# Ledger of designs, part 39: VHH binders against Branched-chain-amino-acid aminotransferase 1, mitochondrial (BCAT1)

Target 1, 366 residues: Branched-chain-amino-acid aminotransferase 1, mitochondrial (BCAT1), of Arabidopsis thaliana (Mouse-ear cress) (q93y32)
Amino acid sequence: KIWGFRMHGTKAAASVVEEHVSGAEREDEEYADVDWDNLGFSLVRTDFMFATKSCRDGNFEQGYLSRYGNIELNPAAGILNYGQGLIEGMKAYRGEDGRVLLFRPELNAMRMKIGAERMCMHSPSVHQFIEGVKQTVLANRRWVPPPGKGSLYLRPLLFGSGASLGVAAASEYTFLVFGSPVQNYFKEGTAALNLYVEEVIPRAYLGGTGGVKAISNYGPVLEVMRRAKSRGFSDVLYLDADTGKNIEEVSAANIFLVKGNTIVTPATSGTILGGITRKSIIEIALDLGYKVEERSVPVEELKEAEEVFCTGTAAGVASVGSITFKNTRTEYKVGDGIVTQQLRSILVGIQTGSIQDTKDWVLQIA
Below, E stands for the ipSAE of ESMFold2; O stands for the ipSAE of OpenDDE; V2 stands for 0.75 times the mean of E and O plus 0.25 times the DockQ between their complexes.

## First folded at step 19 (VHH; framework vhh_enristomig)

Design n4 (from m2 with K64E; at its last fold request DockQ between E and O 0.91; V2 from the best seeds 0.89)
Fold by OpenDDE, fold request of step 22:
Structure n4 (fold): chain B 366 residues (1-366), chain A 117 residues (1-117)
Amino acid sequence: as target 1 above (366 residues)
Amino acid sequence: EVQLLESGGGEVQPGGSLRLSCAASGFTFSYYDISWYRQAPGKQREWVSTIYSGGSTNYAESVEGRFTISRDNAKNTLYLQMSSLRAEDTAVYYCAAGYDRWQTDHWGQGTLVTVKP
């Protein structure tokens, strides 16, 4: 009777100590001491700006951060004497998850390159441009507004800093980036734009610089803007210089018409700046199933629109409440639930990270 | 050096299909809006389709529902699938890349499509 000793194999219960990875106390990101609820569009001094200069061969050197402040310029600098300068505009956003996001920075870099070629300038590479912007945002991270309070507006500059008395391209160029926190242009309840059609002064002409973001494009129209504002208008809608029959753009924005299921916008055929917001809205609209037409738009077609809106970095997607042309005021639909609001919501959602970016438009900086 | 090279053109019967390709090199393909244009004999060049850098697509009314534009960024290649071809589709087809469809930086040499019985 062979007593089979049943060795009771004690299964050692491996207590999986769930190491509670203690949620790293997200160090409360320190914000700048600013009234975030009352941000405007005025310049706010931040901590740092980025700058780099071109070498003799036209390549830009490694950039550096400095405290925000005045820049030193030679009085004979190309920008001061001959207007050899370009600007860009972009925004950094803080997401609800704490991420700091840039929107399509590569397009800003490309647009600057296009402008530089037109203006006979050297420009930073796409990489150098993005790196300069990234460094600016990171150095000023505490100035990126909390979610829903605004954005950090970024102003990349490219200008002839080399001295020349004679009319010539500058021997040296400076790439500079600074930022300022700004409020969201269209908070819920912001007034729609009232535009005046300028019939006398064009913004651009064929063969000019209207298709690039040159500093020299803005000076010539400041008086037109001032006059319109003095009359109670929000801004000016310009006509083409050649015929005066087609609409072009607003002072710092592209214009769109909504006609049923069709969205119409002027073609960027050399006299109109191709806005990044414009491009983005076109894609969003197409994805939503709208027909999008990029073409010449007669001024008379404004009467056929149900909605009108403007697009720009500063303005975002702004509803137009009225347009006055030849003393006739046409009113458009404004408010919630309109096509303009839908497009705006999607764009802002992508920009702020609340909507998933499926188009590779958003670059996370932090 | 920047290059756009179209291929896939040829002769096809009415109602037939062709697939055009445009191979790109020398630039960051994914950053660009890319378009197809065509020019028929004795006519002006006309826009056919655009695929934007974000992937959205737009078409001329004359080709809507028959043509499909697509891109493969990994291969730096643009495509145009053409179906239900008509005699009026006979043209040299060009690939173009730019910041947008109105600011074209680069053009291909074109590929001939002939639709005939």
Scores: ipSAE 0.935, ipTM 0.974, lowest interface PAE 0.4, mean pLDDT 93
Fold by ESMFold2, look of step 20:
Structure n4 (fold): chain B 366 residues (1-366), chain A 117 residues (1-117)
Amino acid sequence: as target 1 above (366 residues)
Amino acid sequence: EVQLLESGGGEVQPGGSLRLSCAASGFTFSYYDISWYRQAPGKQREWVSTIYSGGSTNYAESVEGRFTISRDNAKNTLYLQMSSLRAEDTAVYYCAAGYDRWQTDHWGQGTLVTVKP
């Protein structure tokens, strides 16, 4: 029996309603009918999504493409009851030369496997992850924005779909990939971020899940962000739970300090998500001749920085204009001609193919 | 199945050189950040150097300018060229592979480097 058919009395814990559409439809259309100049960073429904499920031995089936649509879940599914879920975030880019590119997709796959191990979940192999992403991008090629108009944001997700009552690992897991075209998170000329240091509520603890991309990490961030935004801040900068004295990261982005020829970022150390943009910026900075230090960073060190920036797949490389800690607002260099802009320009150039990739970071899909 | 096997350790005079190797198998070597660590008797293990999956290199201050890390992804092998060796470089040297320096999946068993007094 094929996926997606509704079966009365089936033992399936979750399903995608499968509906095949002719691959010949709109095959000669290069772009979807979208106003590319007015994209935001929000869901735009695309044509297809990829889905697969684990077998009883923990291996995942080959998987399939279906039209984008709702999924069915048993009310006892592990994700709904016990939070067994992981996400990833990545982008497909269209270069000026017409190529369609992924950026370091193996790192997303590795990160999902690491998170799955932590969460007692079965995970697709790195190969299966990457193939699922490739197929999603290829099936949605017309939704990849034109050069300079944004990217196709891809959401691989893995969750416990098997029905279970009681606190136990799910019996079945579902891996899905879908995409949405987005504009760059910060439009050209967007004002720099203004951060508030959160002293009361940490984002993560040693022994928790802050070092993996668990779905449950993001709900608690929302209330803290809402309070900071209501006071006029862009976002929150968290401190470590152990001492309350070292900076860790922003709600959904890593942080860097520029101090002369030295660029500093907090060590991930099990409580900070190892961002792929973070990893990439570290290497770019080293290649440019900067010293790069990955270590504990006392919050007082913020006063010593010339520039501060955040990194993430959604945000890219985003300048921080100010950080408020207790009663002190510290301002930082922003704009053109600074280290942050240099790093951003190189990263974006590699991602979009306008700068030669000498690091085997870019995977061409089309 | 996964294996990291160090070799190349030995005794050397101060100011001398050694080249350590780490042969990897059972995983996709090119995806990983690969690092050297060392542990002297009675001391905590300390980071020496990392070569990132993209090929960039970083070094602990104590070895910068004297040690060179490299990788050959075609041969699944990590190297550490050590020059201008000092007594304080005496340690067991370990290779390690991970997503990053703090998410290390695999460790070798170590190779002893002794710099004679």
Scores: ipSAE 0.845, ipTM 0.941, lowest interface PAE 0.8, mean pLDDT 88
ESMFold2, look of step 19: ipSAE 0.834; ipTM 0.937
ESMFold2 (binder alone), look of step 19: mean pLDDT 81; pTM 0.817
OpenDDE, look of step 19: ipSAE 0.932; ipTM 0.974
ESMFold2 (binder alone), look of step 20: mean pLDDT 81; pTM 0.817
OpenDDE, look of step 20: ipSAE 0.927; ipTM 0.972
ESMFold2, fold request of step 22: ipSAE 0.800, 0.832, 0.815; ipTM 0.926, 0.938, 0.933
ESMFold2 (binder alone), fold request of step 22: mean pLDDT 81, 81, 81; pTM 0.813, 0.812, 0.813
OpenDDE, fold request of step 22: ipSAE 0.935, 0.933; ipTM 0.974, 0.973

## First folded at step 20 (VHH; framework vhh_enristomig)

Design o1 (from n3 with K64E; at its last read DockQ between E and O 0.88; V2 from the best seeds 0.88)
Fold by ESMFold2, look of step 20:
Order: sequence, then C-alpha cells, then structure tokens
Structure o1 (fold): chain B 366 residues (1-366), chain A 117 residues (1-117)
Amino acid sequence: as target 1 above (366 residues)
Amino acid sequence: EVQLLESGGGEVQPGGSLRLSCAASGFTFSYYDISWYRQAPGKQREWVSTIYSGGSTNYAESVEGRFTISRDNAKNTLYLQMSSLRAEDTAVYYCAAGYDRWQVDHWGQGTLVTVKP
C-alpha cells in the first residue's frame, strides 16, 4: 500500500507470467510485435513497470510490478519543485543461446546510492535495486529484442515524491523501473560521430552535480546539443569549467583517445560521470596490454590522437570521425582493424554472451 | 560497520621487499575498485595502484614493474607486493575502496613503510 502513488498489485504480474505461453495470446508471445529491424532509441511502451516507496525510516518496501502507465504526483513533490531526482541507464541483452543477461547491474545500483547521498535522498539497497530490475526484465521478456536486434533499455528512476513547499529534502522517495527496446542511440546509427567543442557553456563544475546522474543535469544540455546538431554535428564535447583547457565528456558519454599503445581518458574528478562502459573499457584495454591513463587531457591533445571514441550504456562504444575546435577540423581513424573496433567487439561479445565472461560481469536472469 | 585494516608495514633496507595486506569487512568487497595510496612526510597523498572490480590492475609510473597489487575476494583481502624498494617509497600506505579511484567510499588507517639507508 503506497500513499500518493498508484500501483497495480502482484496479481497483474502473476497473470502476465502465467500467460507467458507461446501462441496463446499476443502479449505472452516470445517476441512482441515490433519491427526489430527499424528500432531506434525512442520510447516504446512495454507491458510492466516496477515501483516501490521509502518508509519513514528510509528503507524501501518490497515493491510491486504494475502495468506500464502514468504515475500520480503531488504538485508540491520534491522532484517537481526542487529537482530532487536521479536516473540510471542499463540494458538487458538476449544472447544467441536464448539467455537474458544484465551487465554489471551492481555498478548502476552503487552509482544511484552515490547520487542519492549527494542529493540528500534515501536509496534502495543494491539488492533491492537489482531485484527490481530483474522483475522488470522478466515481466517484459517479450520486449527484449532478438539476438543482434538491440537491447531492452532499463530506466531505474529515484525521486523525491513527498510534498513540501520549502527547499528541503523530501519526506518520501519513490523508486521506479521501466524499460523500452532500443537500438542506435545516435542519429548516425553505427557511423562515426562528428563532434563540436563547446567553449562557452560547461556541462559541469566542481561542487555541482555533474559527477552524479541527477535529473537536473540533462535539461541544460538540450540547448547546446540542439545548436550543434543544427550545424550538422552529432553532439558536443565539453571543456572543464575551471580552466576551459581540458576536455571532459560528451553530453551523455565519456571520451577516450588512442595514442599508439596508450589509451587516455579524462579523470573522473568530480565533474565527469563515472560511466560503467568507461570502467569496463579501461579493464578490457589493460588486459589486452594497452597503457591506460586517467588524467586531465588538454584539448590540444586531440590533434595527437590516432583514434577517438565515446562510451556510454546507451551508445556503447562509438567511433568519432572528426572533432572541430576553433574552426579546425581534425579527422580520426575509423572502421575495421582499429583499436576502437577491437574494444567494442570484446565488450559487446561479453554483454551478449558470445565471448566468455572471465570477470563475473554478466548476470544471467533467464 | 565498514572497516579497512592495513598490515605488513615495517622497516626494510633499500632493494628489499614487503607485502602489505588490507582486510575488509562490512561491505560487498567484490563490487569495489580497491586501491593503495601513500603519503610521505610533508607531501600530499598519492595514488599507487588500483585493482579494479573485474580484476585488472594499473600502477603509477613510479612503481610499475616493482609493485604487484592483488585481491582475494573470498577472504575480503587486498595485497600489495613491493619489491626493489627505494628510499622514496617511504610513506604511510593506505588502502581505499570506492566506485572508482576518484570516488573513494572507505579509507583504512594506514601502515608505515620505512626504507633506509
């Protein structure tokens, strides 16, 4: 029983799992009626979502699945008035052998807890987070794309749902998980990206929230991104607010430079989101014998790179074809037989189960 | 409660070896990147090495080839095998656990390593 939030109980979830029988009903078929070959990165409504609320002591209730639908919020909810909210992003994959896999879900849970501490919010435990995600994927199993056709993108969401007019931490928090099948985060699909260096508007500053996945970080990015896209660029590359001399990240992805046998990425020094794909690529590169440097990276160093790529859960490992800085366009190696492709292939292979996972990164849920 | 307890420090001659340990409790050890840091007298704390949650390792240039970091997730223990020790390795060594190298959640109390002449 949840105050101020409407949830369909366990009966609806049980009915769905009992109706998961091939051929009997369209909602219980192995695959949803989707054109899997034309899937982008836009919301596609699925069958179920998971929800729970915090108790007064800050612990979260067990939670329940309900049909995907609108939620009710008090107009004075902390999220609506003061931006007290966090998101996560993760994917469920279907392997060639039929397994359904999650990739490093404990890291998403840990990142939400870190953000909750920063935003003065209560957060579900790692166990509760992962259990909510697992229930969501299983209830929406027919929406997990066939092998090679994309993934089910999962959106864990945590927000202050308690009502208050004053600038204060909410008295109640809601944790939700919903999913949408996706492919091709960037408009370019699998083609190389073309980035524009934004010199005027930083994405983040030390002491702000750029190092956590706060909802309030994303609205301000939209104007800058739209302007760059109207000029034909894929996205922007931000510089640090302190000096304006070092690269940080793209709007929703981390960035890496390849310089011979050395792979360089900006340090996550309070202003850069600690991407799970970033963390994974660092380890893959080290295991392959590359040197990996996490440090400040002067923008001029872009001219020394042989390859540049972006990493993110939504985008995966995306090759950068060019970067434009102060009217100078620098081009980078793309295509097959480059370091970027080597790293991408290993990561995707692990995520989908086609390459042996020697690091306990994959959690099988079906 | 969360604890990180370092041990194995001591006095060693130049060229010698030591093995540091860090016993962890109160959290899920295998989820974390675990690092060694050190602080010499009058200097700022500096990163020495990280073993990532997936088992890969990375080292500061000053110690690469001489130090080996490892972890035993079954024992919730981090190790640092130090060899070819130099006077400049003299410092208090701290273990640290975090989401990554930059977001440390937990620090140990430190163990002193002294390399003489």
Scores: ipSAE 0.833, ipTM 0.938, lowest interface PAE 0.9, mean pLDDT 89
Fold by OpenDDE, fold request of step 22:
Order: structure tokens, then sequence, then C-alpha cells
Structure o1 (fold): chain B 366 residues (1-366), chain A 117 residues (1-117)
């Protein structure tokens, strides 16, 4: 009777010590001492600005950060004497998850290159442009507003800093980036725009610089804007210089008409700046199933629109409540639930990271 | 050097199909809106279709529902699938890359499409 000793193999229960990876205390990101609830559009001094200069061969050197402040210019600099300068506009956003996001920075870089070519300037590469913007945002991270409080507006500049008394392209160029926190243009309850159609002064002409973001485009229309504002209008809608029959753009924004399932906007055929916001809204609208027409838009077609809105970096997607043309005021739909609101919500959602970016529009900086 | 090279053109019967390709080199393809244009004999060049850098597509009314534009960014290639071809589709087709369809930086040499019985 062979007693089979059943060796009870004690299965050592490997206690998987779930190491509770203690959630790294997200170090409370230090924000700048700013009243985030009362941000405006005024210039707020941040900590740093970025700058670099071109070499003699037209290439830009390695940039550097300096404390935000005044720049030193030669009085004979090309920008001061002959208006050889370009601007860009873009925003950095803080997401709810703490990410700092840029929206389509490559397009700003490309647009600056296009403008530089038109203005006989050297420009930074796309990489150099994006790097300069990144460094500016990172150095001023505490100035990126908390989620829902605004954005860090960024102003890239390219200008002739070389001195010349004679009319010529500058021998040196400066690329500079600074930022300012700004409020969201369209908080819930912001008033719709009231536009005045300017019948006398055009913004641009064929063969001019209307299709690029040249500094010289803005000075000529400041009086027109001032007059309209003094009359209670929000801004001016310009007509084409050639015929005066077609709408072009607002002072710093593109314009769109909503006609049922069709969205119409003026073609960017040389006299209108191709806005990045404009381009983005076109794609969003197409994805939603709207027909999008880019064409000449007669001023009379404004009467056929149910909604009108403007697009720009500063303004975002802004509803237009009325347009006055030849002493006739036309009113448009405004408020919640309209096409304008839908487009705005999607754009802002992508920009702030609340909506998944499926288009590679958002660049995470931090 | 920047290059756009169209291919896939040829003769086809009415109701037939063709697929055009445009191979791009020398620039960051994914950053650009890419478009097809066409020019028929004795006519002005006209816009056909655009695929935006974000991937959305738009078409001229004359080709809507018959043509499909697409892109492969990994291959730096633009495509135009043409179906239900008509005699009026006969043209030289050009690929174009730019900030948008109105501000074109680069043009191809074109490929001829002939729709005839």
Amino acid sequence: as target 1 above (366 residues)
Amino acid sequence: EVQLLESGGGEVQPGGSLRLSCAASGFTFSYYDISWYRQAPGKQREWVSTIYSGGSTNYAESVEGRFTISRDNAKNTLYLQMSSLRAEDTAVYYCAAGYDRWQVDHWGQGTLVTVKP
C-alpha cells in the first residue's frame, strides 16, 4: 500500500503590488499676475520677445530671447522710410488638459514667405518661423491665459532693419515675435458687428499688395475706419477698386454669406488677404456638408444672405448683425443655433483641444 | 527643385473613366492646398477641384459627382479619379500647389485628356 504523498504545491499568489503610480502632483502652473476675467485687446507687456536678423546672404541667424521692450532702429531703416514690412497674427491656446497649442503655424510662415517675396524681402524658413514662435510662447508660458479666459496673441514681424537713404530693398532684415494675452473676442453675449460699406475708398487694387499682409496696407484705411466708428459702426466692408460692385473684405477680416446650404465668400484673387481662419472655416463647412463658393460677390447679393460673418485671427468667427449700404441697412440672423455659431464652436474646439484635431492643424508646444 | 508631374491622361470614350496622378517633389507637400485645373482648346483655364491641406475637398459644379480628388501625403501624390467622362471634359489638366487655389506657387506641365467616340 504505497502511500502517494500528494505534494500540495502551494501556488505562491504573486501579489501584483499595483504600484499606485502616485499621480505626480501636477505642479500648479504659475500664471502671470493678470486679471484674466477682464482681459481686453490692449497691449500687455509680457516677459520676453524673440528676434533674429538676416545675414548678408539673406539667411537668418540663430535667434535669441530678450526681455520685452523697445527695439533699436536706425532712422534710415527700410521699414521706417519705405514701409518694407510684414506682419502675422496667430494665437496660442491653453487646453483644459494643460497643453499649450498653436493653430496652423506653418500657414503663417508660408504667408510671410509669400509676402516677403512680394515685398522684395528675405524671410525666415518655415522652420525658423515656427521655432521663433515656439520659443516666444515657451518663454511666456505663464502669460497664456487659463482655459476659457483668452489666448496669447502672437505678432510675428518681418521688416527691413538695414539703413538706406535711397529707395532700395534693405540690406538687413529683422524677424521679431512678441505676444500679448487677449480676451476671447466672442464671449457669449458679445454684440454682432455692424458694418458700413465704403463706397469711395478701396482697400486694395489689382497689382497692389492686398493679397499679402504688408504693413502698408493698413495706414491708408485708418481714416475710413475712424469715420465709420464715429458713426457707430463696428468696422468697414470694402468694395473692389475696379468696379465698386463687388465686396472684398473687412479691415482685418474676411467675409462670408450664408444662403441656405451654401456659404459664399469672395475669392482671394490678389486684392484680398487669404485668412488662415477663412481657410479653416471653408474646410469645416465642407466637412459639414455645406456648399462653399469662392467667387466674386456682388454687393447686391448681401440682401440674399440669411447670415453674415467675418473671420480673422483676432476676431475669430464674428457674427455680423447688419450691413449698411447706400443708406440702406440690412439685418441678419444672429445668436445661438445658427450656422455661424456651429462653425465657430468647431473651430474653437479644435484650437483649444476640446475637439480632436483630425486635420493636423494643432501643434502642441507644451 | 520644385516639380509637379502629371500623368494618366489619354483618350477615352464618352462615359469612360480615367485616373490622373500628380507627383510632387521639392517642397513640403502636406502644407499646401492642391488643385486641378483644366484648359480646353480655345478656352480659358478653369478650376476643377481642390483638396485642402486639411483634407477637405471642393469641386466645380461641372464635375461634381463625377470626379474625385484625393491625396497621399506619404507619397507626395495628388489624384483625380474621373468618371462618366464627357466630350466637354476634353482638356489639358494641370496640377497646382499653393497657399490656396487662387495663390498658386507651383504648376505642372499638364496632361491631355481627350474624350471622343
Scores: ipSAE 0.937, ipTM 0.975, lowest interface PAE 0.4, mean pLDDT 93
ESMFold2 (binder alone), look of step 20: mean pLDDT 84; pTM 0.845
OpenDDE, look of step 20: ipSAE 0.929; ipTM 0.973
ESMFold2, look of step 21: ipSAE 0.832; ipTM 0.938
ESMFold2 (binder alone), look of step 21: mean pLDDT 84; pTM 0.843
OpenDDE, look of step 21: ipSAE 0.928; ipTM 0.972
ESMFold2, fold request of step 22: ipSAE 0.826, 0.823, 0.797; ipTM 0.937, 0.936, 0.924
ESMFold2 (binder alone), fold request of step 22: mean pLDDT 83, 83, 83; pTM 0.838, 0.837, 0.837
OpenDDE, fold request of step 22: ipSAE 0.937, 0.935; ipTM 0.975, 0.975
ESMFold2, last read: ipSAE 0.819, 0.820, 0.830; ipTM 0.936, 0.935, 0.938
ESMFold2 (binder alone), last read: mean pLDDT 83, 83, 83; pTM 0.837, 0.836, 0.837
OpenDDE, last read: ipSAE 0.937, 0.937, 0.937; ipTM 0.975, 0.975, 0.975

Design o2 (from n4 with T104I; at its last fold request DockQ between E and O 0.92; V2 from the best seeds 0.89)
Fold by OpenDDE, fold request of step 22:
Structure o2 (fold): chain B 366 residues (1-366), chain A 117 residues (1-117)
Amino acid sequence: as target 1 above (366 residues)
Amino acid sequence: EVQLLESGGGEVQPGGSLRLSCAASGFTFSYYDISWYRQAPGKQREWVSTIYSGGSTNYAESVEGRFTISRDNAKNTLYLQMSSLRAEDTAVYYCAAGYDRWQIDHWGQGTLVTVKP
């Protein structure tokens, strides 16, 4: 009588611990009460601005946030009397995933340092610059537009705030950052730029400050811009002061020509501001397999281009529809499927986080 | 103190290869566009190649397809692999760091490359 030992197989009930992924209620990020669909480029008052001042040794102190508003200046401040000031321009973007992203903030900091040296100013460190920008964006987070609605434009300023009656470098400097929400410059269907070539007034000269983002570079050309606009042009393309034969830049943008598989842009050899957008577009173009030439560009070469576009922080990558030189209008390709659009799409994709950043260009701040 | 120190120069036969290095110190290497320049005897300094801070590369037509620029940000080092060397490649080669290749902040002392039979 063989006693069959019934091995009771204890079914270990695998308790599926349903990890209740508590759906972190995405706290509906509170947005500012703004018509995001009708943003322009006008100044919108945000909540806070950042500021810090240099100490006697030229180092900048710990910065602070204050409510956006007017600043107090000594009437003898270096900025007011002698134009000792620099500006930067950059944008914060909101990604679809809710991240707040800065685009290449270290380059803005570096460019400000270069400008400060040229203008005999003290400047914040790269770290101090980035920190000031971060604090500004974080304090104004609700003003960063929803995805696809725009960006928070940021204006870092560096200026002589110390008083001096005589012509001299200021004894004190102020670093200030404020922001304003702005619409994306290129919505689908935005009109291409129509440029006028200025033949008389140059923007910069050899040995001048054209290669830095000095405030004094802009005042001298405001009348030129006004005249061109009154004639129906979008902006002005400047020529070199020395020969008047080579193109340089647009009022606040760099210019590019597309010639087949070659992209041409003027060299930033001291009279042209090296745009961060410019640099980024050059890299993107190279990665796509375009030949990129940085050189002198004769004004006559504009006739050989299939496409022309401008690059800047405010404008992004803007198509140029026409350029008028000596009463001759040349038209260029615009619209969808062109090289300009491809470059723009990649840049914007990286900036907004929709395209993976493989170049370490994007800094997440929130 | 900021320093760029080139190495790897020497004599090589036509068709030969050399690898130049540039060791950087005293600044945040990864933020800069880094370039090679060269100056032949009795000639002006000319641009050879740039590797941008984002990693893209560009070359002068005279060296395209023969030279390869690269960087190691972890080592703060720039490289130039030169192949199919020609007599006209004889020059002092300089490493340069700047916001871009037109606005150079720092230059090396150079390393001599001589291509001769």
Scores: ipSAE 0.936, ipTM 0.975, lowest interface PAE 0.4, mean pLDDT 93
Fold by ESMFold2, look of step 20:
Structure o2 (fold): chain B 366 residues (1-366), chain A 117 residues (1-117)
Amino acid sequence: as target 1 above (366 residues)
Amino acid sequence: EVQLLESGGGEVQPGGSLRLSCAASGFTFSYYDISWYRQAPGKQREWVSTIYSGGSTNYAESVEGRFTISRDNAKNTLYLQMSSLRAEDTAVYYCAAGYDRWQIDHWGQGTLVTVKP
């Protein structure tokens, strides 16, 4: 299928510059020229991105692929002035059998719609979201790493692109999808994480946007994360803003405790992002016969846990080796033969197609 | 357009059984976690059970072993089979659909279950 050429003038507050490309150019190459053994979690530009926009009635156009490139924004765009924007994160996997797979993409679409309602934005339909992601993966198929070498990380974006002055919902929205091949979200690679409990600065508060994936949630965590990392920690574990007594989540990941046959995770009631990996691990654990408790989790329970792990699309299922709270360091079980590894292996197996999907979670796109 | 309609409530004696149903329409049922909640007079609504979109089930401790949640995605219907009913189970039972158990998008109007003391 030939990639079309399209120009957007100054008709909208944002535009995508598009060039015509012949249908045979590099589209059939099996793998891009990438050092697959040394991927981290840094931007690697790929061939194409997907774009569409809404009009005043909230409907989104069909959309189109264009060459990966910078976008142009009016300086008065709502995203630039008022932070009216949402992100998503998801991965495409290549299985040993050659399939290219998405994992529960309808949940990403639903989460974007929920966030759009909170942020007074129009959102693409679930079908439009998934179609845009599928087109992006197919157009960038050579950028999906070989089996065992990582995944193609996909970044759907939705933002207010309408140009206006004043605090108001934008008149126009832009939906974009791009990808980047990735591995190791944390600099430690697959090694266990060391977390620092932040007692002063919460990540989220009731009535805020911590329960949706708003762009504005991520700038405020940078200073707290920088301070923890300068002291040698991998990341920060936050407490609730209301009482300061209950754990909530890591900067970009949910947290779980293993206590015997019981697996515990904080409830997502308004201040904690409903992670898709979190949702998936809950079901996997239940099917294996673990008791799963979603509830408020007092910070003192960290001392009772045998294992601790984090979940997120970028991080996967990541073991926590230690947590430091009030200058006291608690260590946890890591390595092979533990509950964390069992759960990780099943999840990855389903995502990559090496374990049969009996839950209708995997969407094959190639 | 969006509806969750509970049925099957009624009056039973202690130790009896009831089967609740919840018919859904106006949304893609299979994408959602679907739950039963209940509210007794003067109390806050409390979680009873969830069947997740992938089919796994979880229960409140007070009902585990006595209640069974199930779903039929082809018929857009949620069920709760209640057995060994006790006076403490008397409540209005609501079905709820959401992204997860804690973030509910749609609520039903409820069906009353009365267990005679």
Scores: ipSAE 0.836, ipTM 0.940, lowest interface PAE 0.9, mean pLDDT 89
ESMFold2 (binder alone), look of step 20: mean pLDDT 84; pTM 0.847
OpenDDE, look of step 20: ipSAE 0.928; ipTM 0.973
ESMFold2, look of step 21: ipSAE 0.831; ipTM 0.939
ESMFold2 (binder alone), look of step 21: mean pLDDT 84; pTM 0.846
OpenDDE, look of step 21: ipSAE 0.930; ipTM 0.973
ESMFold2, fold request of step 22: ipSAE 0.813, 0.801, 0.816; ipTM 0.933, 0.929, 0.932
ESMFold2 (binder alone), fold request of step 22: mean pLDDT 83, 84, 83; pTM 0.839, 0.841, 0.838
OpenDDE, fold request of step 22: ipSAE 0.936, 0.934; ipTM 0.975, 0.974

